# VH-VL binders against Rho GTPase-activating protein gacD (gacD): the designs that were tried, part 28

Target 1, 185 residues: Rho GTPase-activating protein gacD (gacD), of Dictyostelium discoideum (Social amoeba) (q54f80r185to369)
Amino acid sequence: APFSSATLSFINIFKIITALKKTNAIETEGLFRVNGNAESVRSLWLMLNNVQEAIPVDGNSSAHDLAGLLKLYLRESKFPLVPLELFTSPAVPATIDEARVFVEEKLPTENVRVLSYLIEYLEQVSLKSSINKMNPIGLGVCFAPNILRSVNTNPSNPQFQVHMTNIQSHCNFITLLIENRLKIF
Short names: E, the ipSAE of ESMFold2; O, the ipSAE of OpenDDE; V2, 0.75 times the mean of E and O plus 0.25 times the DockQ between their complexes.

## First folded at step 20 (VH-VL; framework fv_lutikizumab)

Design e5 (from g4 with light chain S93T; at its last look DockQ between E and O 0.05; V2 from the best seeds 0.00; counts 0 for: pae O 10.9 > 2, placed apart)
Fold by OpenDDE, look of step 20:
Structure e5 (fold): chain C 185 residues (1-185), chain A 122 residues (1-122), chain B 107 residues (1-107)
Amino acid sequence: as target 1 above (185 residues)
Amino acid sequence: EVQLVESGGGVVQPGRSLRLSCSASGFTFSDYAMSWVRQAPGKGLEWVAYISGSGDETYYPDSVKGRFTISRDNSKNTLFLQMDSLRPEDTGVYFCARDTPYWEGLSYFDYWGQGTPVTVSS
Amino acid sequence: DIQMTQSPSSLSASVGDRVTITCRASQDIDDYLTWYQQTPGKAPKLLIYSASRLQSGVPSRFSGSGSGTDYTFTISSLQPEDIATYYCQQYWTYPWTFGQGTKLQIT
């Protein structure tokens, strides 16, 4: 792989998801779609790197806040969880086989580990869609922009513009992963 | 255009107090956390205070904790730094710095004022 | 607290030269690093954030790289207006801390 995942703090992603699990966020309507309180999310962000074990879940942080934190963390990571530069064409995988090949051959091992864990949780969220109203399609929309990013975020980069025009395919890719996790990972 | 203008600096004796102000314009003030960063003469930069957009959260390094108080008036787009029990080592230029928007949750500074000088001497 | 150590403390180079400044953190800061430029008598200016992301409006000759504890700031082709002191800053763990600075001059 042309890029290293060393710039992504995986432990923090795990901490956030653990907090989401502990708070039973999965039963929250509009999870990951509904924005949390911005200040609360910021507070969580500020404390995140100082947390040695787990994010405190003292009831002050809503599920939406934690959800917001996760998206924020994915978005703000120096190294994207899925760098768009790893795709040989502007098109992202659209089939199970293509996705499998991508995960096995292109994506760094550590990224695969984190992505798999994240997608597993999103799958769990989707299984509660009757309650939280978040199906795989909705989750794809919420996460694709945060998961799939360019390493170079300069708007003047020609590839940046190309990537921006393919948002739907990115969403479909994440949805594909959620719906077919066990076949891909 | 984002503008930050510090004021209130001056010469004071040790143990005295001083209050700095920073007037902000060119952006939605309340959307951004703000910080104070100081620079001793001929030295590097030192972060001295942080305040969230809403003002509900403040942070300080140990070097000024208990002596400095950061606050803000969002209705007036003004940031404040109350400095009590001033020491000679507090001497330096104090910069008002715009921190990141609340939705980013990061702590780096994309805009700085020109600074206001503070001198603490007997 | 996390200590940030820059190297070198001072540097002289010619116009057009490639300039490299390093910043070492006392612990892994996971790319939570910024680079600032401060010209004499002026306020610092943000150049790089997240270790390698170029701030809007900053010339492309500036770049940042690194990971873990070691980071590098690079000017691909030094310009006269680049005379300044450069600072790294970590925002991984409270309190936020700066490097001691690197004074860059042009010969």
Scores: ipSAE 0.006, ipTM 0.552, lowest interface PAE 10.9, mean pLDDT 89
Fold by ESMFold2, look of step 20:
Structure e5 (fold): chain C 185 residues (1-185), chain A 122 residues (1-122), chain B 107 residues (1-107)
Amino acid sequence: as target 1 above (185 residues)
Amino acid sequence: EVQLVESGGGVVQPGRSLRLSCSASGFTFSDYAMSWVRQAPGKGLEWVAYISGSGDETYYPDSVKGRFTISRDNSKNTLFLQMDSLRPEDTGVYFCARDTPYWEGLSYFDYWGQGTPVTVSS
Amino acid sequence: DIQMTQSPSSLSASVGDRVTITCRASQDIDDYLTWYQQTPGKAPKLLIYSASRLQSGVPSRFSGSGSGTDYTFTISSLQPEDIATYYCQQYWTYPWTFGQGTKLQIT
């Protein structure tokens, strides 16, 4: 069976990021670029809503598996963190001012709270790029497809296809948020 | 052991259609994105289609967009490529490739089938 | 589209030689690069991902290095079974693109 849909939850993002911090994942080369073990990520997913405060971390958990869990959680949430449908007018924000207006005026308040917390962690990761080799642009590539999703996913209908020219602008938007967090949020 | 077995290749005339299949085993099929990659005779590799684990997202290069359709049936562990309006330049070996787990947001191919030949000529 | 340029297009080397192949991207791809081996008549095989990480089961004589736009693939001591065409691929952005390949032959 596939992974179940879950409503996006600040608590679950908090649990996952706390586990990443507890394992000192920020020091791991290629964090979010290097794949975790798919079986291990599934196991972590199954325990996510059953833990009360924290994901157990032991010698079997790796930073790459927890990184995979974060991406899987964002991908499988019932409602996307940033619905692509919000980018119709204006288009994908490309400047700090446009991004600030977007998060202040278009995103629901709970989405902004989760996004701000996630971007804060990604900023911390990027500040350690001399060790982990992950700069804001690289993190944008890794996270854009999981953060920016359509609520209306029907691949048999051409109007819901993601064009390749959109993918670069999605990565650039996440990069902009990471590089300019305090000016935008 | 991961196994990918392509079928459905053959010789067809320009303008016609062909449907490729790929049977997958040895891994949780629905966890992985899948791709098709082709190789013209004596030439290099070209990515031609991507599909996410659930099938919700598909991507194509401009060379095949609008003519090729990737799909999957997770209940049968099967990947498909529908190729319409075939042209002589579509001639080549078509590989079924296991992509990354669909949540990784990245695309590279860790296991490949042996390929199925497609020839488009009069 | 990101153009991937491999050099050389072909080379000959002896068993035991150190072999180096380069791959240049038309823009910074930040280590989002793989190397594949394709032996004659067979499917490609992943050797290296993330520019420098060996896929499981790949012998340690294979390595990758580089950053930004310039990447290298090295065989530290060429073996007879390493005769193949080698391809780099970027996975930075769509469309995923491959280098044109480097054919490796034994003298």
Scores: ipSAE 0.662, ipTM 0.839, lowest interface PAE 1.2, mean pLDDT 88
ESMFold2 (binder alone), look of step 20: mean pLDDT 92; pTM 0.934

## First folded at step 21 (VH-VL; framework fv_lutikizumab)

Design c1 (from j1 with heavy chain W103S, light chain Y32S W92S; at its last look DockQ between E and O 0.04; V2 from the best seeds 0.00; counts 0 for: pae E 9.5 > 2, placed apart)
Fold by ESMFold2, look of step 21:
Structure c1 (fold): chain C 185 residues (1-185), chain A 122 residues (1-122), chain B 107 residues (1-107)
Amino acid sequence: as target 1 above (185 residues)
Amino acid sequence: EVQLVESGGGVVQPGRSLRLSCSASGFTFSDYAMSWVRQAPGKGLEWVAYISGSGDETYYPDSVKGRFTISRDNSKNTLFLQMDSLRPEDTGVYFCARDTPYSEGLSYFDYWGQGTPVTVSS
Amino acid sequence: DIQMTQSPSSLSASVGDRVTITCRASQDISDSLTWYQQTPGKAPKLLIYSASRLQSGVPSRFSGSGSGTDYTFTISSLQPEDIATYYCQQYSSYPWTFGQGTKLQIT
């Protein structure tokens, strides 16, 4: 698709999170849980194609639209931020030590940099959960399918179906990262 | 106005197949994930299939996994459910439902079709 | 699987009554909860999402509250057209699951 990135770009993640911060989105109830307007999110997506320009943050931008843009960017990147294929013996990390080993030894260094930056923002969101109602479990649910994806996307493949039945462990992994960011990264 | 219209239901014998269709209008179909939800006579609701907006990711509960296949044709604004190896417990009304835009893991259904009945009986 | 338990399974109330239905999740669902209304013989209709946000066009007599595992749906003043079965649904974790429903009848 013409809007798909060939690889994840730290620049685009930085631009989107910067826009979220400038709008004080962290105080928005249901941030990342409530869907943005699909047409607005598509319009913002088109602006990402020009790496030279910041995302415009005027009075018309909804926090939910910017939140939707972040999830869309992670979902539509050609290669996933965390390829599911890296979870082969051991399986999905379930402990802090397993997660630390994964980010240090299995995940490529550029992916670790992007993931660490994203998880830092999600941690900040969770610290305001009394206002925004988004704790680490809720953020894990919202982000796991956008962060953890298979490189090989073929819905008719039985192996594709088996990977999808582990969705709860994927949510738990993202939750673990948010709750233990400084111990893992 | 968002509209979802199901078709293809009927009466079939156990072990046979049916293919349901859902025609969508009033929104950009490819921007939205879609789901099928069923309801047995006099019973509650059960989610049975999910497909992402692009069609590249699908999910099923264990009750139908390996027997049902969800698909979509974005050029025709049409959602499908292929139901193979049908069992009496698959009897019910099948609704197509509009799901989340642009992302996964947030699966609530803001628009529903009127449903198409499926009866699996000898 | 996250089990959703609704209470009560049925109830009768008079026009003008305040009606409360509860929904309990088997684990924390972080306000990822929806309430649907299903009129007999018809499709479900979305009333509330994110535990407490009203869908566009839904009358203000409907409300939702709660957090964590415990959620509440309220009709502040029951109307004759509110005869329906009400379902909660969690969307925090796959598979997406519904409560068993609460059938509301008017005396």
Scores: ipSAE 0.006, ipTM 0.630, lowest interface PAE 9.5, mean pLDDT 85
Fold by OpenDDE, look of step 21:
Structure c1 (fold): chain C 185 residues (1-185), chain A 122 residues (1-122), chain B 107 residues (1-107)
Amino acid sequence: as target 1 above (185 residues)
Amino acid sequence: EVQLVESGGGVVQPGRSLRLSCSASGFTFSDYAMSWVRQAPGKGLEWVAYISGSGDETYYPDSVKGRFTISRDNSKNTLFLQMDSLRPEDTGVYFCARDTPYSEGLSYFDYWGQGTPVTVSS
Amino acid sequence: DIQMTQSPSSLSASVGDRVTITCRASQDISDSLTWYQQTPGKAPKLLIYSASRLQSGVPSRFSGSGSGTDYTFTISSLQPEDIATYYCQQYSSYPWTFGQGTKLQIT
């Protein structure tokens, strides 16, 4: 099934977020906006699937590297966390009710579980916006392209082109989730 | 059957440029990261470039960083290596290699092309 | 960078012999190790990944073992078609690096 997710693949998202929490990354200015070191992020990528439980954080990995790892993992996963093909209408959810219906009726259960956990963490990040300067709008911009993707990434696909023109609505959707997590999930 | 076929090799003078291509078939190209690995005459293997399935991430060793550019066209199942400012030490056979699916988070090469020779000499 | 030291650089053995090649990493690579076979004029072929997993289609006489920094590649009974250069490669940390290779010949 094109929208099936590999449960084992998404477990790594939990590992990354756990590492972010352990390092108190939420107090880092520009978290998820500032790019980490590409080589360090790739090293973490390789380490991710070699560790059984947790990413070792010995102070060498910066918050930005871990943040970069999370974004990279979402973007490069075989299956997107939120497949754009699930949006049968040209528009993504724009209201709390629409988002709730989407999460309850359209998104696979495993995807909902991971998305809920991710959005919860992003909410926590946003609550520290006075320190890290990342509000829900900024976080929406950072994560929407990574969370919402087409299963088919072929640029020649007409549907891919249509979705690329609606980036703002995608960002708004993620922002909506962050601002209204308890009402949607 | 997985097939990788390199092309574009040749003889060039130092400082010149060369572009290699690799045609892939027998698998979903965009699901796999791809790499270039080279082998100098009579020497061992050296990783040269990596590109993610989507093409958004690229990595290089210090030996070629700033001179080589890896890219891909997933619509054509083709991998590229643009080599600029070529040096004599860049001489060797260049192999196209299939990396692992991104979901695995690993990086080893399960399929290789036969390679294309590159000679840089004055 | 992680340095991979392969030993020996060259080896001669008879058909039917047990052949052992070693690879040592400069740091712990957590079994993120592959072994490749390359016959003259041909592309490398994957034999072993994750230190001890046999690639599909590879004869059972090939095996890999080890942990931490020290790994071993073994041919239980050397065959004429096994004449090749063998390489180890780590994928634990960027950049990915290869051993210098072991040239295997039959006496």
Scores: ipSAE 0.066, ipTM 0.704, lowest interface PAE 3.6, mean pLDDT 90
ESMFold2 (binder alone), look of step 21: mean pLDDT 91; pTM 0.929

Design d1 (from j1 with light chain S93T; at its last read DockQ between E and O 0.88; V2 from the best seeds 0.81)
Fold by ESMFold2, look of step 22:
Structure d1 (fold): chain C 185 residues (1-185), chain A 122 residues (1-122), chain B 107 residues (1-107)
Amino acid sequence: as target 1 above (185 residues)
Amino acid sequence: EVQLVESGGGVVQPGRSLRLSCSASGFTFSDYAMSWVRQAPGKGLEWVAYISGSGDETYYPDSVKGRFTISRDNSKNTLFLQMDSLRPEDTGVYFCARDTPYWEGLSYFDYWGQGTPVTVSS
Amino acid sequence: DIQMTQSPSSLSASVGDRVTITCRASQDISDYLTWYQQTPGKAPKLLIYSASRLQSGVPSRFSGSGSGTDYTFTISSLQPEDIATYYCQQYWTYPWTFGQGTKLQIT
């Protein structure tokens, strides 16, 4: 089973990124766009509840499996990294200044620390786009649904329904963070 | 072997409802997002509904939003499409499609059922 | 919505011919593109995803290429079983959209 505490969940995110770096996944074409094997990704995710086990970087694990693991862990974390409830319509930040105000004033400090770490890695991936073919917009498409989530999982909730119509703006927000990390964080 | 089998199609009058079902086997159903895609007679393909692995996220195009409801029962490996206030333009073959694993943040369809026909006419 | 335009709308070719179909997106979709084969009266079958990656079990005579807004699907040596309509689909942004299809016939 995955870790249930918020503290252990973020430690595993850092562990996964470390494994991605050790495998030099940044040079893999289509990283985060090409699916890992779903059963392998699920198996790796279940292994995360053992804090002493290293994430396998050889054998049956591929860069795409590790990429899938990162996305799965963000999707299944107990609390969203960026709760949609912190936005009001149409309050998804669309400019550098709006994003800076959001991370400084609305997002909890712990969430900012983790988000900054994640966005730094995604920026590094995008700087190798000539090799991996992943630019900031493409990474935004892949990551927005996993980073920007509602704490309320009831799909009939009117607030939840309104946020579902903003998928493009969610992708654009993540893209903005990747492209302007040093100006925002 | 991945298998998707649709049922529940038929001929109905405008304004009526139908409920489509899709039975899934050969894979871990709850790991995958699922979609419905339709094809009008002699026409191309149109995506009409998406549901995440747990069912906590659903998406619809404007053409069906508010009239169609996608749902799933992971204990029975079954996908559903409730189609209310049917119109003649909803006529077509409805395919159950396996989407990507729900954590991938992507949507394309690697396995399809054979489809169930829906005709909406007076 | 992203419009996907396929060319040609139909074509005829002989067994052994090289066949090329193009798909143009109304905006850059960064290789978030699939190709499907639909045999008459049947469901679509995924052939290619990520613009150029071949789905498992698909014969190597099928390939995809392109980038940005312009993508190409190729059958290197046409076989009788390749009679179908071929569709591209973008998975870049909501709503997911398909090309209008290209009907392939054998002379």
Scores: ipSAE 0.687, ipTM 0.845, lowest interface PAE 1.0, mean pLDDT 87
Fold by OpenDDE, last read:
Structure d1 (fold): chain C 185 residues (1-185), chain A 122 residues (1-122), chain B 107 residues (1-107)
Amino acid sequence: as target 1 above (185 residues)
Amino acid sequence: EVQLVESGGGVVQPGRSLRLSCSASGFTFSDYAMSWVRQAPGKGLEWVAYISGSGDETYYPDSVKGRFTISRDNSKNTLFLQMDSLRPEDTGVYFCARDTPYWEGLSYFDYWGQGTPVTVSS
Amino acid sequence: DIQMTQSPSSLSASVGDRVTITCRASQDISDYLTWYQQTPGKAPKLLIYSASRLQSGVPSRFSGSGSGTDYTFTISSLQPEDIATYYCQQYWTYPWTFGQGTKLQIT
């Protein structure tokens, strides 16, 4: 795989999702659609990057802050979970088979591990959509911008910028993964 | 207290350029995406431009794409809107608006400036 | 683009009245909806986000409901200071779009 050297930390993703589970965030209406407190999220992010211990949570912990932390962690990763450069050839997967091939042949093994784990949790969230009002499509909208990123973050280079017209295909890809996790991973 | 103060509005002829500025205070500027929203006289609100926290993402509606450029200087807590090839239909009050934290993947506006007027007329 | 249609375009009500404004999207926007208040000559103010979540500091007489394509904004007891134009906005799909606005007056 072309990108295998700098991956997201599975351990950190595990810590965040564990914290979300401990707070029963999955039953929170608007999870990942309702923004957390920016200062709180930033504080959590700084903590996560400096310590290896579990994220401390209690009955007063905000599910939305932890949700924001998950997004922020994905966004601030040195190497994106799904590099956009992998879509230059082939295009963004739009079918189960294309997604499966992408995961098996294009995405680095460690990225697949992290992505699979993340998508599994998002699937669980979507299964509680009657309570939290978050279906796979809504979750795709919330996560696609943070999962699919360019390795090159130079804003002056239009080749590495996400075009507005491509955002929908990115969202659809994440939605596809959530809806068909067991068929793809 | 969150404050947004626009400046740079004025009267210009069609085809000319204008550069708007927005000074932000009371929050960590770089943590938030920012947007410009305009309002023609006696009309509704229209989203004009979006920029992410770091400036690595910018989006425009077709009505201004290719003519307007949004940018920001996080070291100065300032948002900009470069408007080129101005048209009469660009006339209106331009609002600087704080968008959502840049990681949220959302876009609605919880704080607005008072706006700066732009008039494009021959 | 997603079209947002508000109803009515204008209305008059008395102090203490229950006021209801509707917003219809041209497609399902999955609660990615915001309501704003704009008093004459002032900047818009966020009242409701995520279709039904009340913004901090906003009076409890304001509320939002709905799902799919149809959403409702409600003032339970109209106050004199509520004279304004109200706008809905979707943030489901670019470009972000607003309703045409509802001008609310007090009789």
Scores: ipSAE 0.910, ipTM 0.950, lowest interface PAE 0.4, mean pLDDT 94
ESMFold2, look of step 21: ipSAE 0.666; ipTM 0.844
ESMFold2 (binder alone), look of step 21: mean pLDDT 92; pTM 0.936
OpenDDE, look of step 21: ipSAE 0.897; ipTM 0.941
ESMFold2 (binder alone), look of step 22: mean pLDDT 92; pTM 0.935
OpenDDE, look of step 22: ipSAE 0.890; ipTM 0.939
ESMFold2, fold request of step 23: ipSAE 0.618, 0.646, 0.578; ipTM 0.825, 0.830, 0.821
ESMFold2 (binder alone), fold request of step 23: mean pLDDT 91, 91, 91; pTM 0.921, 0.928, 0.922
OpenDDE, fold request of step 23: ipSAE 0.902, 0.899, 0.005; ipTM 0.950, 0.947, 0.564
ESMFold2, last read: ipSAE 0.619, 0.615, 0.671; ipTM 0.828, 0.824, 0.838
ESMFold2 (binder alone), last read: mean pLDDT 91, 92, 91; pTM 0.923, 0.930, 0.930
OpenDDE, last read: ipSAE 0.899, 0.908; ipTM 0.949, 0.950

Design d2 (from j1 with heavy chain T28K; at its last look DockQ between E and O 0.05; V2 from the best seeds 0.00; counts 0 for: pae O 6.2 > 2, placed apart)
Fold by OpenDDE, look of step 21:
Structure d2 (fold): chain C 185 residues (1-185), chain A 122 residues (1-122), chain B 107 residues (1-107)
Amino acid sequence: as target 1 above (185 residues)
Amino acid sequence: EVQLVESGGGVVQPGRSLRLSCSASGFKFSDYAMSWVRQAPGKGLEWVAYISGSGDETYYPDSVKGRFTISRDNSKNTLFLQMDSLRPEDTGVYFCARDTPYWEGLSYFDYWGQGTPVTVSS
Amino acid sequence: DIQMTQSPSSLSASVGDRVTITCRASQDISDYLTWYQQTPGKAPKLLIYSASRLQSGVPSRFSGSGSGTDYTFTISSLQPEDIATYYCQQYWSYPWTFGQGTKLQIT
């Protein structure tokens, strides 16, 4: 599908999440909200393309670094995981039914597969919110700008400006996915 | 070794139907999107159909939309192209092409079959 | 639809020559471009993807460059086995489209 990543494979999303799982990152307070070490995240980024199977993790691996890597990867992918151009109006899905229709009819199947896997992990993170302090609302705020992006990044594009004015609805959409994963996917 | 082998080509009259097959081997078939690309005699390449790894998504150019149907059987590692209401301009060699894996979701073709010829004439 | 225009349509060169083929897109395709080689009677072969990435197993004499709407395919030193028609293809926007091809011959 033409809206999937061209230069950065979505397979790396799976690798990063696997590393997060191996390090039990879901019990880390402020996961995805607290920034990792910039140099460490950069090092992981550079290594990522050379990793064939799994990201090497050890006792020194920081959950925040891996979390930062995931957000960075989503943000820097050539094609967004959820292209804003797929929305027929400036409005994003605001109900379970609208979200389901979007996933079934608009989003490419490959993107749905990756998104579903990501949302499943975020749901797991939210289930540990008593420990990590990351509820679905907080996670929506952290991930919406990274997941929902325009393919066309030209600021002079009128559509680009319209998308930038609806950040709250984007956050709500991701939160909706996390809270209702089984009903939507 | 990745291999793609097309079959089912032939000579048919306009308005008739033809079904092409492509047998794939040497890779996990279901992990890859697949496409058909055709080439008219002495002409360039034209993409004619796309199908995702799972088979849930299909795409066609306007030139064949409504007439051609791409499908796949992952259990048999086989790709199909059902061509209905054939026209003389559909004449050419039809190539089966491996698209990108599902985790990339792009449409360029790293492996091609040798092609199967299709001739539509009165 | 995005139109891909190759130049030249045909080219003759000598063994050892530097050969350059250009491909222009009707709009910005953001490096979502491939180059294929097709020898007579054979299937196309992928040479370059993402505008400049060399496919595994492809000789280093082949290269690709460019950005935006303008892209270039280069053979640094033409070899006899390079006689073929070359095609560019964009995969930025549906439907995916090819250039009309460049027929390369050796004199």
Scores: ipSAE 0.021, ipTM 0.622, lowest interface PAE 6.2, mean pLDDT 89
Fold by ESMFold2, look of step 21:
Structure d2 (fold): chain C 185 residues (1-185), chain A 122 residues (1-122), chain B 107 residues (1-107)
Amino acid sequence: as target 1 above (185 residues)
Amino acid sequence: EVQLVESGGGVVQPGRSLRLSCSASGFKFSDYAMSWVRQAPGKGLEWVAYISGSGDETYYPDSVKGRFTISRDNSKNTLFLQMDSLRPEDTGVYFCARDTPYWEGLSYFDYWGQGTPVTVSS
Amino acid sequence: DIQMTQSPSSLSASVGDRVTITCRASQDISDYLTWYQQTPGKAPKLLIYSASRLQSGVPSRFSGSGSGTDYTFTISSLQPEDIATYYCQQYWSYPWTFGQGTKLQIT
């Protein structure tokens, strides 16, 4: 049984990244490290669910709000982009070869397509770090908790909470993907 | 106006338990991760627990892992810290802190409560 | 764990002076750094995040700079209400850690 998200799709990631590109967000200092306005990000999220509407990039959008939208979209998809349940104990890839095998053999094809597109953009951001001050490790810190998630959560009952104990290995995995995109994908 | 009000602190013997509460208002509580930060008497600050907006992810430093449990009730805008097996070194003021929006993947604290004192006397 | 070392541990200065406090991380934290002010008997207050960005409502006499492992907090013209202990915090890597604090007094 593949772990794919009906609400996590290439078109939605494409819309958000297109908006980031149209605003030239890649030249914004602290992109993904500086928070957007939470109310604005939530409003943009609600608009994203309309298939017929593009994300507004008129003069009221900030790069930080769009950056927050990307992270919120990844966080709120019903099924995560990288389900932790696809790992076996201990399964988080730590080397280029392990990551390539995971992407080729474990992650569903649509998830790979979305992940590859996302990582390509994050690589582009990191290549402009002299301007935006964001390197692959910093992007890994920001994105890991949104990309690597368990499908089995119960937010209404604390007794059923998922406790993450491997946060650093998750950050390292995303960093590895950004630094070695062409070798892995 | 963002407001955070802690309660439930007190004086307890080592090995006993306390439960702290934090009442939040003035913001959409479920959009924000929340943390507890403590300060021993005359000492600096130590982060001790984090919880995501929905409550599905929690983190603890090794000093309290397995003894402290953070939780939230978004319908009541309330954050909790259950502290079990208390030790004298857990003595301090415990602050409820608003963390970043839970989707940001960052952790720093833009609003703090007044703090509630906890004393674990040996 | 990332160790955050502040210097000095305490200092005294006169109203109107320029005050500088430093924070050194045990590894590169890439501007994932905040500065807090804690007035005696009160909760900490966020002044600066992302190393150099001023929180809304914070007076412009406060600023932050630095990169890599070395960060600086500056008060351009010290005011009486600035008497406090100042803390840096890294949010680069788990667990999130604070500097030991710098106590600022007026002579």
Scores: ipSAE 0.649, ipTM 0.836, lowest interface PAE 1.3, mean pLDDT 87
ESMFold2 (binder alone), look of step 21: mean pLDDT 91; pTM 0.932

